# Ledger of designs, part 33: VHH binders against Metal-independent phosphoserine phosphatase (IPSP)

Target 1, 238 residues: Metal-independent phosphoserine phosphatase (IPSP), of Arabidopsis thaliana (Mouse-ear cress) (f4ki56)
Amino acid sequence: MGHEWIDAEREFKWSEDVKVESEVTEIVLVRHGETTWNAAGRIQGQIESDLNEVGLKQAVAIAERLGKEERPVAVYSSDLKRAKDTALMIAKTCFCPEVIEVPDLKERHVGSLQGLYWKEGAEKEPEAYSAFFSSQNDLEIPGGGESFDQLADRSMDALEQIAKKHKGERVIVVTHGGVLRAIYLRITQASSAGKLLNASVNVVHLRDQKWIIDSWSDVSHLSSVGFLQRGFDGDAKP
Key: E = the ipSAE of ESMFold2; O = the ipSAE of OpenDDE; V2 = 0.75 times the mean of E and O plus 0.25 times the DockQ between their complexes.

## First folded at step 17 (VHH; framework vhh_lunsekimig_d3)

Design z6 (from v1 with T106S; at its last look DockQ between E and O 0.72; V2 from the best seeds 0.76)
Fold by ESMFold2, look of step 17:
Structure z6 (fold): chain B 238 residues (1-238), chain A 126 residues (1-126)
Amino acid sequence: as target 1 above (238 residues)
Amino acid sequence: EVQLVESGGGVVQPGGSLRLSCAASGFTFSDYAMYWYRQAAGIERELIASIYRGGSTNYVDSVKGRFTISRDNSENTMYLQMNSLRAEDTGLYYCAKERWRIYDSSGKTLEKFDYWGQGTLVTVSS
């Protein structure tokens, strides 16, 4: 209830005025479960790869966690199958029979790197490899790939549109490591987003037109099923 | 009511140019990404270009370097400058503001929040 929340705030003496409660939109961002190409260290980008056995168990663990929390009003996903399959598991457990597909939440197109193993990228596609790790935000990755700015602009636009439909509500959004990194960096203006782990839960709030990171890269639900330690880390060279 | 009105289509020779416009109303235009699609006879609509609030643009490979998407938020209008036109560019061109669908475990998808105009016809002939 709003009154009980306001009463707890009145016990803190960190300012002379008390902040007025406003509606908060909560978006729970989920990186899809582990895929066969994640496990193999193979670069997916927008190439399809299925959830593997671990990824399916991770989707169950995510769904069980979210099913015990405050019920979301909607589930969204990218249009890539690995995200859609993870989102369907969450939607079933949260009793949302349909999932809303948002194409602008698909993973970054990484050009001629797509399909390569990470360990072979620098040798086989040195220009694309360099572009992926470049600090130049408008540099497109050779082979039809996206720049960081292209990825970040579409990711933030999608996030804003979802938030506009759900003022004061809680929704789940299943997406990808590159998208999560772009969102984090745009919200915080930091130089690094850290590791983005498969099946991680990442919570953002929109309050008074300001985005706030509530928690990031939370894998506490994965203690029994496990996760790949390397995660997605576009901030550091492989 | 959301309304999107495409214009600027016509008949042009190969190598020619056209400039398409999309006039928008019924929503806060500057708050939305905007998209151009085209539909040739016998195939489904394909996304060809997008423009986002931050100003970044994306293109499919078949039009990259030949087409330029732009917007004027003060006039609630999006544009597509089409240069070096080819016969395969012939089709009905649509603007859109939202690209969402719903799905379930059966794999069926249904349009959700997609807004289209009537389209403007581009014919590249001879």
Scores: ipSAE 0.701, ipTM 0.863, lowest interface PAE 1.0, mean pLDDT 86
Fold by OpenDDE, look of step 17:
Structure z6 (fold): chain B 238 residues (1-238), chain A 126 residues (1-126)
Amino acid sequence: as target 1 above (238 residues)
Amino acid sequence: EVQLVESGGGVVQPGGSLRLSCAASGFTFSDYAMYWYRQAAGIERELIASIYRGGSTNYVDSVKGRFTISRDNSENTMYLQMNSLRAEDTGLYYCAKERWRIYDSSGKTLEKFDYWGQGTLVTVSS
């Protein structure tokens, strides 16, 4: 009586958890916290400046806010320290083990304006100052600065590359006021991006190859910390 | 597999010109910004030129006005026209499609996402 061991190969049908790939990619764009130079009204551009005490608190506030939201799959940052420091705080709180540095998310090189105070820019570097506020988008700022088109092209390329890598996912991108402005204007085709505040949270969605602004210049998380009201305004002369 | 093949390097006298080429394959060339890097002896590799999908270009100050980056999407090729070459331009020139870096939570660099070719050597000597 041969015990036919019915090898019930239980085909563990791994239920392919059909990850319903969300059709929407969400990118949370964050402007870095307040720096010493921001507080002083000094033009940074691509010059390194550190977060000040307020900026550090702002970074914590951003991290706490985002930590209560859906967990991002990745955190991106420009290669400038003020952005990286902000991003690292966010990454830690959101349990992201890594920050991905994207140089094309760097602040606009503003040529000979870098290091000057906004108040003195027009006097000390009138050509560069004029170029910065020019409506001519292909005009480079004297002293090795970028045109708006250069800034916008690299910013959008970076954004799109990130989006492609994270289709249907949520990611955080820490960057700068000029980059945010450029992205906003390219997406909306508006005449102005408004004031871009330090530590602001800006949410954009990509659906069906179309970018949509979900929220912009949100600083609701800064109620206890405060923020500079001037913000970044690249659209109008101070 | 992503492949980048640089060519056009050689020996040139100061004030001379060279045109470098980068043949790209294994990805949709037109969908990516492209970059030229160079590495001189004993010096870290540096970005020297960028070309974006929208057509904008960026240059480091040391090459601005002398070098021109361009691309032909139909041929999957990027170019670097180098004029008024100087001794300081001597080095190995690399083509890249990405330049991202990964940091850990401590800020330490873990990995560089640089897709590089083998490079092409440019020697500017009298």
Scores: ipSAE 0.852, ipTM 0.928, lowest interface PAE 0.5, mean pLDDT 91
ESMFold2 (binder alone), look of step 17: mean pLDDT 77; pTM 0.742

Design z7 (from x4 with S56T; at its last look DockQ between E and O 0.77; V2 from the best seeds 0.70)
Fold by ESMFold2, look of step 17:
Structure z7 (fold): chain B 238 residues (1-238), chain A 126 residues (1-126)
Amino acid sequence: as target 1 above (238 residues)
Amino acid sequence: EVQLVESGGGVVQPGGSLRLSCAASGFTFSDYAMYWYRQAAGIERELIASIYRGGTTNYVDSVKGRFTISRDNSENTMYLQMNSLRAEDTGLYYCAKERWRVYDSSGHTVEKFDYWGQGTLVTVSS
């Protein structure tokens, strides 16, 4: 003999197992398009740098891809211009006239390294460079920089808050390499997030309070436009 | 609904201390990052401190080392301990639950979620 229950709003057929309907929230995380400083190998962190010509074409390619997929109910971005500009392109194609700016999704502050070429960091700012590559996750980077834990806490809190507003829905979130790395590592507990490529699409799901990576670092939409192979913005390793 | 009530403001001399409180209700307090902002006369509200669910904190440079944000999830209350107060710290202090804004291609920005308290006045007077 089986078990059953009756819902006043819905009627279910008899079953030996109790079926549970779960809502899946889908968050499509996008790393902003390439900037002039990405191409030059300069450390941005929270310093503004504009999308370059490649980055603008990447934003078009992202928007075209997402416009062919299920329409999102909202588009979110960090408060940095490179992310906002990428998000505006996506929002236009997906018929979202507004973008929701989320300051806690801004790239990691990397302290005294910001503005340096990555090759000169060890020489010009040895203490900040050492802190940036340290395995100590609570070590703040000299010059007002954030520890990995500070970045990861604010990134995951922002992701959770977005998910709470969109149970069972699909949204787009445009952010940065460091933020994506932190999210991946916190969800998976892995030792590495791999390369976080400019204009990559990275899909996560929230189901029953559990985060699941659906796909990661997808650049299939960039075959004609191209992308930098070395990965991500902010806390890139040499 | 959501309510945030700041308290603990007052008049102090430079170098003095104050402890601000933010009593929260109408939501599951422990599920949210919380923020302190301040607003000096004629200036936009500025973020000064944040505290996240994982326990990490962040501060703007002008208050780092002098101010300490903390929270007690069992009392649904956030605090700001302010030490070594300066004249520049004078203003209305607000707690906030969310920091989101909306924008479009015109550059027009509007606050999306308005979960601010009424503010508590801090005056640092020589």
Scores: ipSAE 0.748, ipTM 0.885, lowest interface PAE 1.0, mean pLDDT 86
Fold by OpenDDE, look of step 17:
Structure z7 (fold): chain B 238 residues (1-238), chain A 126 residues (1-126)
Amino acid sequence: as target 1 above (238 residues)
Amino acid sequence: EVQLVESGGGVVQPGGSLRLSCAASGFTFSDYAMYWYRQAAGIERELIASIYRGGTTNYVDSVKGRFTISRDNSENTMYLQMNSLRAEDTGLYYCAKERWRVYDSSGHTVEKFDYWGQGTLVTVSS
């Protein structure tokens, strides 16, 4: 009685390519709160400066806003203290146990302009001042500063790396005005990024390998705290 | 698995030159910025050069004008050309894929997320 091993060729019906709807990655880009230097009109670059009283309140306001929104899976920050302090406030409120420091999210090194007041930059460091406002994107600012291309490349690389790690998720990134400007211009190819205000919330989406600006320079959460009206404007001479 | 293998280190006299290489595997090399670090004896590891996907490079002031970072994506290799070497350039040189750090909610460092090779020793001595 020959046991006919019925070779049940289980036709592995490859289930229809469930078109996994392209998951949208959401990056909430935050400019750090107001610093003493911001208030004074002093050029910070990569020099450390502390949040002032207004900046601290702004950080709280950002945290409160974001705490009412969808919980982020992670909080990233520049390694500069003003960004990190803002990020830590956000992380605490959003119940994120950690802040991930990303050095490539640092503010633009602006060479010999660092430490100067904007009002005196053209006089004291005319070459650096000219370089900063130059349309030549590969021009490095004298005194060890970065070109726009350098800033933009490292900023976008950081953003892309974060996005890759968090595909389809929501993350918060605390950074600086120059970085935000660079990201905006690279994404939109616009001629200007407009004013970037301290403590502004900026939302970008990545879908199908395409970056989209969802909202920009949102400071609606600062109605009770206030903000500097001039913001960061790297596109035009003050 | 991400692998980074440094080579090209050695002993050189002040004013001399060396070329370091970093062979990368286990990831799409062209999709990532790459970094060179160095660590001198008794000193914390420091970033010295960066090369981004767009081709731009950054250097710390101490090596600017002397060192050149480059990459060959077809060979999955990053290079560091070091000219006009000085005694203070002595140390272990590391290739890195990432340079992130993690802080707890209190602001204390918890962990570094750096992918490192084993390093290659550069000794600048008379």
Scores: ipSAE 0.605, ipTM 0.833, lowest interface PAE 0.8, mean pLDDT 90
ESMFold2 (binder alone), look of step 17: mean pLDDT 77; pTM 0.734

